# VHH binders against Decaprenyl-diphosphate synthase subunit 2 (dlp1): the designs that were tried, part 1

Every score and structure here is a prediction.

Target 1, 294 residues: Decaprenyl-diphosphate synthase subunit 2 (dlp1), of Schizosaccharomyces pombe (o13851)
Amino acid sequence: MSFPFASLLKRPSAISSLLSLKKPGSWSSILLKAVGVLSRDSRWHSDLLKMLTEEMDSLNGQINTWTDNNPLLDEITKPYRKSSTRFFHPLLVLLMSRASVNGDPPSQQLFQRYKQLARVTELIHAANIIHINIGEEQSNEQIKLATLVGDYLLGKASVDLAHLENNAITEIMASVIANLVEGHFGSRQNGSVGLSNERTILLQSAFMPAKACLCASILNNSSQYINDACFNYGKFLGLSLQLAHKPVSPDAQVLQKNNDILKTYVENAKSSLSVFPDIEAKQALMEIANSVSK
Positions, changes and structure headers below are counted from each chain's first letter, unless a header gives other numbers; antibody chains are not in Kabat numbers.
F, E and O stand for the ipSAE by ESMFold2-Fast, ESMFold2 and OpenDDE, each averaged over both directions (binder to target, target to binder). V2 = 0.75 x the mean of E and O + 0.25 x the DockQ between their complexes.
Where letters were taken out, [cut] stands.
The coordinates of atoms that the task and the answers printed are left out; those that the model quotes come from them. Centres of patches stay.

## First folded at step 1 (VHH)

Design b4
Fold by ESMFold2-Fast, scan of step 1:
Structure b4 (fold): chain B 294 residues (1-294), chain A 124 residues (1-124)
Amino acid sequence: as target 1 above (294 residues)
Amino acid sequence: QVQLVETGGGLVQPGGSLRLSCAASGFTFDYYAMGWARQVPGKGLEWVSYIYSGGDTEYQDSVKGRFTISRDNAKSTVYLQMNSLKPEDTAVYYCAREPYSSWDTEGYHYMDVWGQGTQVTVSS
């Protein structure tokens, strides 16, 4: 037995990590442009994607050590590693933190809290992708490993949440974990949860980015008005992305209706940003929303 | 400032009907799902019904077929039509908007922005 993937694993740079996507589209280019906006602010002491790549590589190394370099680890983490949504929520957290700030530059302590929240969102997202990609045709050992890897990531997220020492954020992010599980059951073809279609879509696609954006503004002690704007931006962006990735309907009436709804969601996301004073972070968030309608 | 104001509670006999109203202000009402929850004396808070921004509705099993939730976006108001009322429906009824800060254990529904509540008493 050989374990070549474990022995040859290398740390990519932030840019090479982003560009490791097999077919980077307009979303990948917009993500890179948004990172450029953040890196122009001298208060951000490191490259965002590099920091997050290093954290995720560290976690991957810890998991690999914990599983004795199990050769199934690469297979189990592959859905996450190839995901176009990798680093999406951390980027939203950091852009929204910048946009929702009340004029004061972040202290070193506050900046560390932004980074902790960003990491929490990516750990939860990674765990969810790994768990939802467990299929009934997989071996018992593959199912066991995927379950344990996802649980380990959620455990790490829970510890990081505890260290934020903010009861509102802890409650909100814990609810995200519940939302993702509930949404998965609601979407099951033979499931019996009894959720409405609209609730299922909100749980699977909208509440995670909505609550990530909300928590970023809560770290800044923003007003309820700004908190609501952050939540709505993330919610409508998530709904937009879900609808944009939905298979094209063969029914012309349904297709037109879906296109009209998509345009409404994108406009609602953009309108939510009207309250923000930070022009560059706001520009990046606007560009992310616009990329969905292209 | 976000406000939710519940009205329409009162005394009714078993089998009777009541219509609760919740007037919302201070936010873009159309963007949010709205719901009703109730607190029974000596019992915990329990979710009753939800209506989503697109019009989908959900009900707790104990009220399904008896209660109807609806909304009027032009009036920024959500309603709960309660029919075939039972003594067990006696509670303080609260209106809430789409959740992001609290959670309930019964229906796995989350509530945010609680109103002051309106008392419903079902007795002869």
Scores: ipSAE 0.482, ipTM 0.737, lowest interface PAE 1.6, mean pLDDT 76

## First folded at step 10 (VHH; from g4 with T101I Y106K)

Design h4
Fold by OpenDDE, look of step 12:
Structure h4 (fold): chain B 294 residues (1-294), chain A 120 residues (1-120)
Amino acid sequence: as target 1 above (294 residues)
Amino acid sequence: QVQLVETGGGLVQPGGSLRLSCAASGFTFDYYAMGWARQVPGKGLEWVSYIYFGGDTEYQDSVKGRFTISRDNAKSTVYLQMNSLKPEDTAVYYCARYPYISPGEKMDVWGQGTQVTVSS
């Protein structure tokens, strides 16, 4: 089964039409708007989306071939396919790559590097979603398949990282993989020796977007000051998203506290953008942050 | 191989100063937060100071105003200038790398440590 969004990403107009049916201000609408910003800013934007879609389709095809169209593959990949964060990290990479540019417009070669980084982030994300949804309720066959599929995606991501020929980026993004795994274990430990809730959230939800944004800036040879800003935006955005998706507490005091924390995270994300010039990419990042508090 | 090597520890009198150095190798130094932790005799490991890859610094309250952390990316070295040393600063000091690029995070690499002794 073709990823339903793959066909939509092939036609920006079709994506717009499907997303237009959603309530104004929806997460999907905001992301679409952000994609539009990239499209206007660079002629390579359409190619970026296409590339990601094609890559995921290709991977799915390959896995299907290996599994002889095992129907369990659809079940294993369903959490990813239905994820609201699908292609989110690539979008952040692209927006941050634009926002953090100092000087002349990026070369075609540099755009290719952005795309490659974006792809890496999505592969890691996909792998993580597949792995974290492995449960005891699943059959041994499902568990094996999910493990192997996730591992394959991580392997591919690793190769792509190596091709960037940037050791810093490789180290940073490799650490993301480790962070996500650590975060997964932290959430299961009900015991006194487990990771704090805050640490767990950082590992599961914040470090990936933070480090992805950082790597986008690194590709631009940005200053450390700009690198820090990119990292912080991603970090606080990730924290915000995690908090926003938590179940609403019936306790009014807890709810208020969470809202206050969310507001703080969102503001910190936005404040991190202060270092960037006032361009559409910055505004898109701002809107993304604002949308989390709604 | 990833390695951190601390130097500069020693015996000093109260009120004295020491400068610790940590030479890093085997990784891209520029994009990691670095820091110092210490282990006081009979106590657990505690953080002392962090420096972001961007250069921002954080300090434990007990050392604020007395200690200064800095880094030289060209030399892949992090420093801890310790002034106005007190007997309570006596500890093994460890240089550490923070893979999360943020202070207060878990260190993944640390050195063998260097002994700092403050005694009259």
Scores: ipSAE 0.017, ipTM 0.371, lowest interface PAE 6.7, mean pLDDT 84
Fold by ESMFold2, look of step 10:
Structure h4 (fold): chain B 294 residues (1-294), chain A 120 residues (1-120)
Amino acid sequence: as target 1 above (294 residues)
Amino acid sequence: QVQLVETGGGLVQPGGSLRLSCAASGFTFDYYAMGWARQVPGKGLEWVSYIYFGGDTEYQDSVKGRFTISRDNAKSTVYLQMNSLKPEDTAVYYCARYPYISPGEKMDVWGQGTQVTVSS
């Protein structure tokens, strides 16, 4: 059974006991390991996770108020609230921001910018999950509510992007929204418009973590060499996670091919980290990649 | 420094064939999708074909069945085999890298181009 990441934030002293939990392919186990590494090194990750939890709870409260506690709201937001990928992209931003810095703790102002970028990634992710779970079986009221809630979250992300005052980051993170939309249409009509399976997987699963990691590096004014490494780590991590969550094929040849491809993606993610010094943030990123392949 | 160098262009008669090559350097070639685009005189730049790092391919409708894109990751090289060439294939052909980082851009690194002319 997966253990929601938000529950860990309420009981920090319990985290060390839960770090021994191993469930291959579970984002909860990956996040538990990453939290353990960050807890040893710096408490600024605890501030980030607390802020994100409080902000998402506050946004949920605001929506409940505006909708007069509409009972459909719980069903509309449930796919996000129960997702094992909550806070995954914020954590990647935090780790990459740490890994691409030359050893020193960030200034308070720089840390606030990391937190804003992390929030942007989570808002976009939450909006996407809510939107992609809109189905033909839902009532018109459910469809309208899910659409408006997702749009509201994207509006909040846009405000946070404006406050970062960085045109490159704004453009890159806005392109994530476009990637997710293009990928959604590709998956519904795979192969019918000339889109390949690889392109669809990149759009749906890889570009968001890739661009989140890239933007963390851009905030540090890193070299293009470091920026490329951060992007490629996120890209291959996202590809590996998509493949690891596919249903197991009964065909032995397909199963072996998928395992070989998964190993390649994980190794590519790990080799992208070779540009970083051997510090705790790099170790956490290596452990995240290793955890995908078990 | 990231660099793409195209070779293999030239003059060919209608119905003929050419093979374009693109040598890549300065980046980890295996990580990227690669592609070809062309600039036809009087028209904008248009995509021709893509090949993803795992080998999947995509083609513009006007060249499907006649052109074949391939890659050799060991040599960091992408190829475009062009068969049954027509005068409307006359263009400068560019090799390009595909990272899809920013809105509105599909490819971020371009070569200098190689001229392909299909004429008697």
Scores: ipSAE 0.195, ipTM 0.628, lowest interface PAE 5.5, mean pLDDT 79

## First folded at step 12 (VHH; from h4 with D30S A33E)

Design i2
Fold by OpenDDE, look of step 15:
Structure i2 (fold): chain B 294 residues (1-294), chain A 120 residues (1-120)
Amino acid sequence: as target 1 above (294 residues)
Amino acid sequence: QVQLVETGGGLVQPGGSLRLSCAASGFTFSYYEMGWARQVPGKGLEWVSYIYFGGDTEYQDSVKGRFTISRDNAKSTVYLQMNSLKPEDTAVYYCARYPYISPGEKMDVWGQGTQVTVSS
């Protein structure tokens, strides 16, 4: 599923028209709705998403310049560009940042921090997608280019992270990079190294949104109670998403088991949101969680 | 108050079986990975088994094939079925939770432990 997030973020006025074209309740529709919530709730959040998109495009342009418009760049970035999770983590960051605000509206400076965090998450995600899609079928030139591009994105993410001047967030988000790599190794070893399937999913798919949401809460100086809720939402959402995208087992028992697990994950994600006031941002997060089980 | 209470320990002969239970209270049980660790007098704490949110499990090599960890979220309880017990399994067994909230994986709550003694 290609999420036209990039195009929507560039044309906020077109969001309403796109919503009418999508099947109600689809993943894409839910995400678009969430984007709309941000746009209605705060002009700043809408602007942040737009800025993020522009920055990603700018980075892509820079890389193209460095590579003399090497056509292989399109190939190595294709998995990211076509990813259904493109800009998903930034969206969560912004929604969670809104949901976890206590008191007065955030300052302009704090909005800039939201943007920086959102950008960090997307850069890490982009780098990861590019790196994990490197295969034996690719040429040495492609492998080299993908490695370098991914590394550059991680480098950029690291600089942005440092600019947040928050050691806790730096530690948390840095650990995401490590988690993703560890998860990648765990998947290759077919369980011989002892990582459970769920552990692998946590490392590959769940810790990223979990820690992203946590960091959003930390930026708001939220209580530990709220921080935990944010983390748990992201964690169980990530677990849910990964499980929902697994191929359907022909074994009825396995299928039932997976469905039960999925329900547990989704319910935990939703329950985590109970700490937030009943605002549109919370509702958007709730709908995102609900959409995974549909 | 967050609490874990272990039960089911005791004296058993080699080759025997025990079933440990850990009752959790004061927190949302389903939000946590649960595990068992054991400590022999004079030795360090060693992990025995983990059970994740969805039910996946991990075991220490020394207990693999003999021990089985399970959980009941409705009862907020984690179990450790111990079969084919050996004298080397003699230890105080502790139940613990894993929140995965921090970058590092740390057990943050422990029970008081239950003594398991395997002897002829």
Scores: ipSAE 0.683, ipTM 0.865, lowest interface PAE 0.8, mean pLDDT 87
Fold by ESMFold2, look of step 12:
Structure i2 (fold): chain B 294 residues (1-294), chain A 120 residues (1-120)
Amino acid sequence: as target 1 above (294 residues)
Amino acid sequence: QVQLVETGGGLVQPGGSLRLSCAASGFTFSYYEMGWARQVPGKGLEWVSYIYFGGDTEYQDSVKGRFTISRDNAKSTVYLQMNSLKPEDTAVYYCARYPYISPGEKMDVWGQGTQVTVSS
């Protein structure tokens, strides 16, 4: 029913056709338009997303071979394979990489670094979804397999981090894993210890896009001023997405408060982009933020 | 260019109340977590309270239930309402801005401070 973003990344020609059919302003249409910007502005970035999709399919095939096509593998990976946020963080990395450095296309070396960073973000995302969806209702075999698959994905991310040869990026992306774990345990709400709602959202939803965008600018050797802008865009985008996906409250005071906070998050994300030149990558990031409130 | 200016300090008897205000300028106020720290005479700096972007709050154990931090993004102002003041609360109080990567760990900007003295 919802149109899967990841399937379109494999067929660029289908993207053009579907964009002509989509109502302006829909979330899927905005993401497809952003992929189109990458294709026009830097062919290398659109090829990276296609390659990353193929690499994740190959990894799934490898795991299927190891398990003799164990049907539990399909159930374990389904939350990730059906997620509407597949390859969203790679998209942000590529857009931010373009927006935070202007001029000629990236060198082949820098393109490989973008690819490695994008793969790290998606591997961590996939592992988190698989791990978070482990529940008490599952068999011991399901739990073991889901744990091992998620751990394997994190191992692959660690190799990619090592190949980036950048200690700051390694520390930042490792801290994302820690943030996700802390947020998950903090949401237990056992009554003796608990995290505030905003801290939980920050840990579970905002630091991943924030630190992905930050690492893209670090990879470009950007100034602290640009690094701050990239981080704040991702942070407020992540906060706004989580708030926008909450069920609509029947309480008018809560509804008005949430709408006011959402407007603030979206405006902060957009304001962060003011440091960038007026190019298509910046406009795509603006449209992504605008679409959250619609 | 970035400035934090505290007001509202003074002398008060034990059990009294004060409200500190911190006017911020030179940066986009709503982007940052804000907080209060205090320098107790003869001791180092300690955090007092912390307020997130959307208004959630945290407090040092010794002030929970007595102090309330709040923010007004439209006025670029953070407040600390201090009730049931004790002599141990005597300190120079600083308004603080926290870095976006390490919320609540290290202040990156703070003001000149305002003296709060609680005495019989």
Scores: ipSAE 0.011, ipTM 0.408, lowest interface PAE 8.8, mean pLDDT 79

## First folded at step 16 (VHH; from l1 with E33A I101E)

Design m2
Fold by ESMFold2, look of step 18:
Structure m2 (fold): chain B 294 residues (1-294), chain A 120 residues (1-120)
Amino acid sequence: as target 1 above (294 residues)
Amino acid sequence: QVQLVETGGGLVQPGGSLRLSCAASGFTFSWYAMGWARQVPGKGLEWVSYIYFGGDTEYQDSVKGRFTISRDNAKSTVYLQMNSLKPEDTAVYYCARYPYESPGEKMDVWGQGTQVTVSS
C-alpha cells in the first residue's frame, strides 16, 4: 500500500493543480468557481475531490503492484491525467444533486450515493479516454496494458453501480458506455453515409453529462418533468463544451456559424433550468452555461 | 397535448415549388430533432429529411438538392422548402419529432399530414 502511495507523492498535486489553482482551460475549474458561490463555503466539493483523489491513488497503486511499476503505465494514463475534463462530471453530479434536493444537508446515506454516482462517471470517463487513445503505432504491450487498465476502471464502475441498487441508474449509466463506443466508430467513418457530425458529438460528448445529470435527479426521486430538464441541461452543456473546445477557425463564416450554434446550445441549457426555483445551485448551473460562451 | 400541425400542401405543376410549415406545441421544441416523412401512393411511409438541434440536416437521396429543411426555434416551427417538384413527389407529407434522447432513429410524434400533388 505504502509503495503505491510513494509513487503518487512524486505528483500528488497533479490533480489538485487542475482543481485548486483554478486552471482557466479546465471545465472543472469553472464548476469549482460556480460552486464556490454557495451561501457559506461548502466543503461538499472538497470532500468529493478528496475522495476521488484517494480512489485514483488506490487504483494506481494496485495497478503498479500488479505490473511491477511498469513504466508504460505512466504513458498509458497520460491522456486522462492531462485531460481538461477531469472531474467535470463528478462536480456536475454534485451540483445537480444540490439543485434538485429539498433537504439540506442530505443524510449521510444520500450523500454517499451522490459520491458513488460521481465516482462512476469519472471511472467511465477515465476508461474511455484511455481506450480511445489506443493507436496502431503502439506496441502490443502498450495496447494490452491500456485495454486492461480501462477494463479495470469499468469493472470498478460496475461495482459502484451495483451498490447504488437502482436498476434504472445502472441501465442509464451502462448505456453511456455504448454511446461512447458508437460515437467513436462514427467519428472514424465520416461521410455522407452514416451519422451526422452532431450525432457523433452527441454520442461522444453530450450523453455522458446528460445521463449523469439525469441520474443525479433520479437519486433525488424527482418527477419525470424534472428528470427531462436535468437530462437536457447536461446534453446541451456537453454539446456546447465540445464546440467551445474546438480550435478557432480562421474562416469568418465557419467561426460565425459555430458561434451561432454555441449560442443555441447555451440558451437551450439555460432554458432547461426554468424548472428549478431560484436557489444557489440553479444560479451556479446558469453561470456555468454562461461561461461556455465567453 | 403534444401536437404537430402541417400546412402549405396543395396542387402544383411539375417543376414548381411549395413550402410546407409545421407548427409544434405542447413540448420544448428546441430540445428535439425534427423531420419530414411522406406516404407515397402505393408505397410505404418513407423519411424525407430531418434537422438536428444545432442545424445539421439530412436528406433522402431522391430529394437532395431540391428540398431544404429548416427550423425556427423561436416560433417552434419546422419548414420544408420543396423546389423542382416531380410527379413522384406526390404524397401526404408528415411532420415528425424524434425523442430528445435518440434523434435520427424512430420518430415518436406525427402530425396529421398535408397533401402535396404534383401534376399538370
Scores: ipSAE 0.423, ipTM 0.762, lowest interface PAE 3.1, mean pLDDT 80
Fold by ESMFold2, fold request of step 22:
Structure m2 (fold): chain B 294 residues (1-294), chain A 120 residues (1-120)
Amino acid sequence: as target 1 above (294 residues)
Amino acid sequence: QVQLVETGGGLVQPGGSLRLSCAASGFTFSWYAMGWARQVPGKGLEWVSYIYFGGDTEYQDSVKGRFTISRDNAKSTVYLQMNSLKPEDTAVYYCARYPYESPGEKMDVWGQGTQVTVSS
């Protein structure tokens, strides 16, 4: 499985080509801002993207070995490999872990737990993309392989969660899997959002970043007040990114409504950060939210 | 202190209108979905409507087209405009909040209620 984001980080000139996109609210712009913060503090968050790239390559290689390089595996993994949302949640975890720290620098053990949580978020995300892209047009063999690959990724995430030895985090991150499934059933009812638009978007796109940010705060042993703010930042950021990513409606009334809602989501995300001290990670999170509405 | 305070209840003739208001305090209002429930005499508590933090709404079938829920985040206030009222709408109406992580499921904070009586 190729990882375009990881390749871009190894080639500074490729980062410059992302800047030439000049599209406001694009994942590339948001990711580049986050990378700037991580690079200044890479020692305690070292090699996350390298670790994730190597882990995904290793898993892909192992599955290819088990299946004798079955060519269906490339088709099954393509939706994730081509996804613009790769590594989004891991980077949020690292930024929130940094923004919610007010005391001494985190220990090496705490730093390893941040990376482990970040890996869990990406494994769940990858499994979801693979599972949700199973369709009736596929052969029985392709459906079975896609199911097994996604299940394998969820098994790996479950082991990582157990190793964090935190029951609250395990429960919260496992509930993301349930949220994603419920959201998928809701969208199938009408071929569009079958439940309320906000509820389906919340389930499919916002609970993952919300709960990832919350769990980063829980690892820091933050107050409930800080935990609530971290959750709501991730929630409104996820809602705003999904709404900004939608095709521009030709209906002027729908376009104006969506722009007004997007503005509300972005302002709610930004106001959630008011609980944090003014440090670089907070400013990065603020600029990420601002970039969505630009 | 998390608090919800309803106003606007009263006696009204069938076919009439009332507007209920719910003032919220002690929490970040814009993070939460809000709703209305009612306790009909001789029946249990029943859900009436909710409104999400971005404005999406849902209504019980018996009130669709007659009731409108709205919110004003700047005033931390939820409204229920009730038109074409029927005697069956007679109840104590409660404003309620959903937990921010589970909107539309179980309401976690309730007001004290306001009586609505629809009678000739």
Scores: ipSAE 0.546, ipTM 0.810, lowest interface PAE 1.9, mean pLDDT 81
Fold by OpenDDE, look of step 16:
Structure m2 (fold): chain B 294 residues (1-294), chain A 120 residues (1-120)
Amino acid sequence: as target 1 above (294 residues)
Amino acid sequence: QVQLVETGGGLVQPGGSLRLSCAASGFTFSWYAMGWARQVPGKGLEWVSYIYFGGDTEYQDSVKGRFTISRDNAKSTVYLQMNSLKPEDTAVYYCARYPYESPGEKMDVWGQGTQVTVSS
């Protein structure tokens, strides 16, 4: 029973456990270390968290203005705000942008494009989280507000994407939006005509990080070989994360099988990084992958 | 070098069967979705069947129940068993790699193709 990633997001307890891990080696700790890698070189995205936070705050402020500080806004955004994957995709984008650089240091303009792409991914992610958490238990007002807010974020993402002036990236990231929606529908169809389980998992959990990483590589005009590596890292990382967040099965055989699959995904993610030089960005990506298996 | 080589095509009567094989080399086969596409002369390329890296499969509606796609990762080979062939199945069949694991997405590698002709 492939638990859709979306169902995991509905269980606040599972998300909180990932965020509350103040322990060394926790997911949060690993992400912070990864951020640190980018921050050590002042030329590389030291302002990532600041930039993203400011952007999200700005958007929230705008929405609050339009809604006259509707308290429902806090409720509909809560799943995103508490998500363990908040700012995760931007981080991957930036790490991949660094790892996939070939030749001369990136121009300032290219750095801006990295940040722009990072922002796009986060906006799409935020919108998706808001939309997929819409349920029958919500009031009509709440449903409407959540729909509109999510749509607005997608609109903003689309504008930002257009500013990248890269049709390939635009197409890929647009497809992510479609993938996420398709994945959401796939999870509801337990019937014979539904999406394959593998397709559903890819749509819900793997294509976003995979395509985000791919786009980072594309910005660097990387070879197809490098592009594939970036995509595969994101893919297997996404699959790993989904599996790791699944409830533990009481069946020992199922548990073992899942652990074996998880190990395979993590190893595949790490193996995909073999194409990159041994730099701190690569190491950070390796650590992120390793942290999922713990 | 990334390469795909198709085999198994030929002439068959309506209702007959063929098995196509595609040998892959130059990449980690087990990481990628593989598929078959076909092209009728004067028409565009259409996807026929798709197998994900994990083994799930998809089929075009026109071939559902008749065609079966499979893969052997140890041999880096993808197969297409074609049963109950129809004249409409006549085409050049291409083996293809889907790097982004979607039939609707761009194929990045394909073989030279193998001719399948279904005729009385």
Scores: ipSAE 0.631, ipTM 0.847, lowest interface PAE 0.9, mean pLDDT 86
Fold by ESMFold2, fold request of step 22:
Structure m2 (fold): chain B 294 residues (1-294), chain A 120 residues (1-120)
Amino acid sequence: as target 1 above (294 residues)
Amino acid sequence: QVQLVETGGGLVQPGGSLRLSCAASGFTFSWYAMGWARQVPGKGLEWVSYIYFGGDTEYQDSVKGRFTISRDNAKSTVYLQMNSLKPEDTAVYYCARYPYESPGEKMDVWGQGTQVTVSS
């Protein structure tokens, strides 16, 4: 199965569906459990979700003003607005920041930095979804507008990174953008999990959650051992989500191989959490990983 | 302490087979892609094969179809099954690890090596 790379990117949910869970209500169940853990820390999750919703509304309003309510803006932003992965990375940041700190709840200042990191992850995610859904068969006006909107979101993410005033986090999160680009240019396969395919999945789907989790632990001034575990949880979670949502192969040997690889990714994600104390944030992260395999 | 220890080298006749083992310790084995490289006499170090976390494999063209890399995460061990050996396969074989954030790029930890000699 060979077809143009641009044709693959035209499928609006192809990449975002890699983060979708197949169990009825399981995404909402995982979200509710994750939110429930954070709700015990006052109004953390509601403040974050409100901030993110208002941010996206404000950016949409600004672009509508600049473009005199160009109707293409709705079509360009729709893949993000209807994505089942909206706010997944921000919630992962909050869960990991809670799991990788040992002891007292974070100060108000530290919580504000978690929210800013979460915002960066969502801005990069939104930009990626908008950019990846650009197709060569679209009009030049549509392509130009989608490019500019995604670039605007990346610019906002860059400002937020600068305000976070942490060079390591800035470098790590900026490198996610490079990973996403390399992965999409490097993909020449039909999406099967081969040797080259595992690298492509790593770039397109796994470095984002890996580096988001790593940066959460860096904000906590965690040990290198904890940082390594956070990175690898996000890495194997991202690999497992992408593999779990691939089309089913008609070849029984390929199907069994993919199931075995999926089990390996999920187990690696879960075992990465062994470094954390047994608190509800860890339990929520375990449940997210378990939900991938059903 | 991070360690990789190769075993299974030796003298074998052309057309024969040999299985190398690499025992890993001091790190979380399942996080890492692993590989083999070899130092051919009179030539430089060259890549042979590597295996990803989930079992995806890649081979240098000269060994495809003859060599098979595998891993056992429960035993923290990597294997290289070498069949149909040729005199040009004579080398010191090194087990190596890739950094967990950049598999397939540059190996960062090496074993001491094991000699493989293919001669009559």
Scores: ipSAE 0.521, ipTM 0.798, lowest interface PAE 2.1, mean pLDDT 80

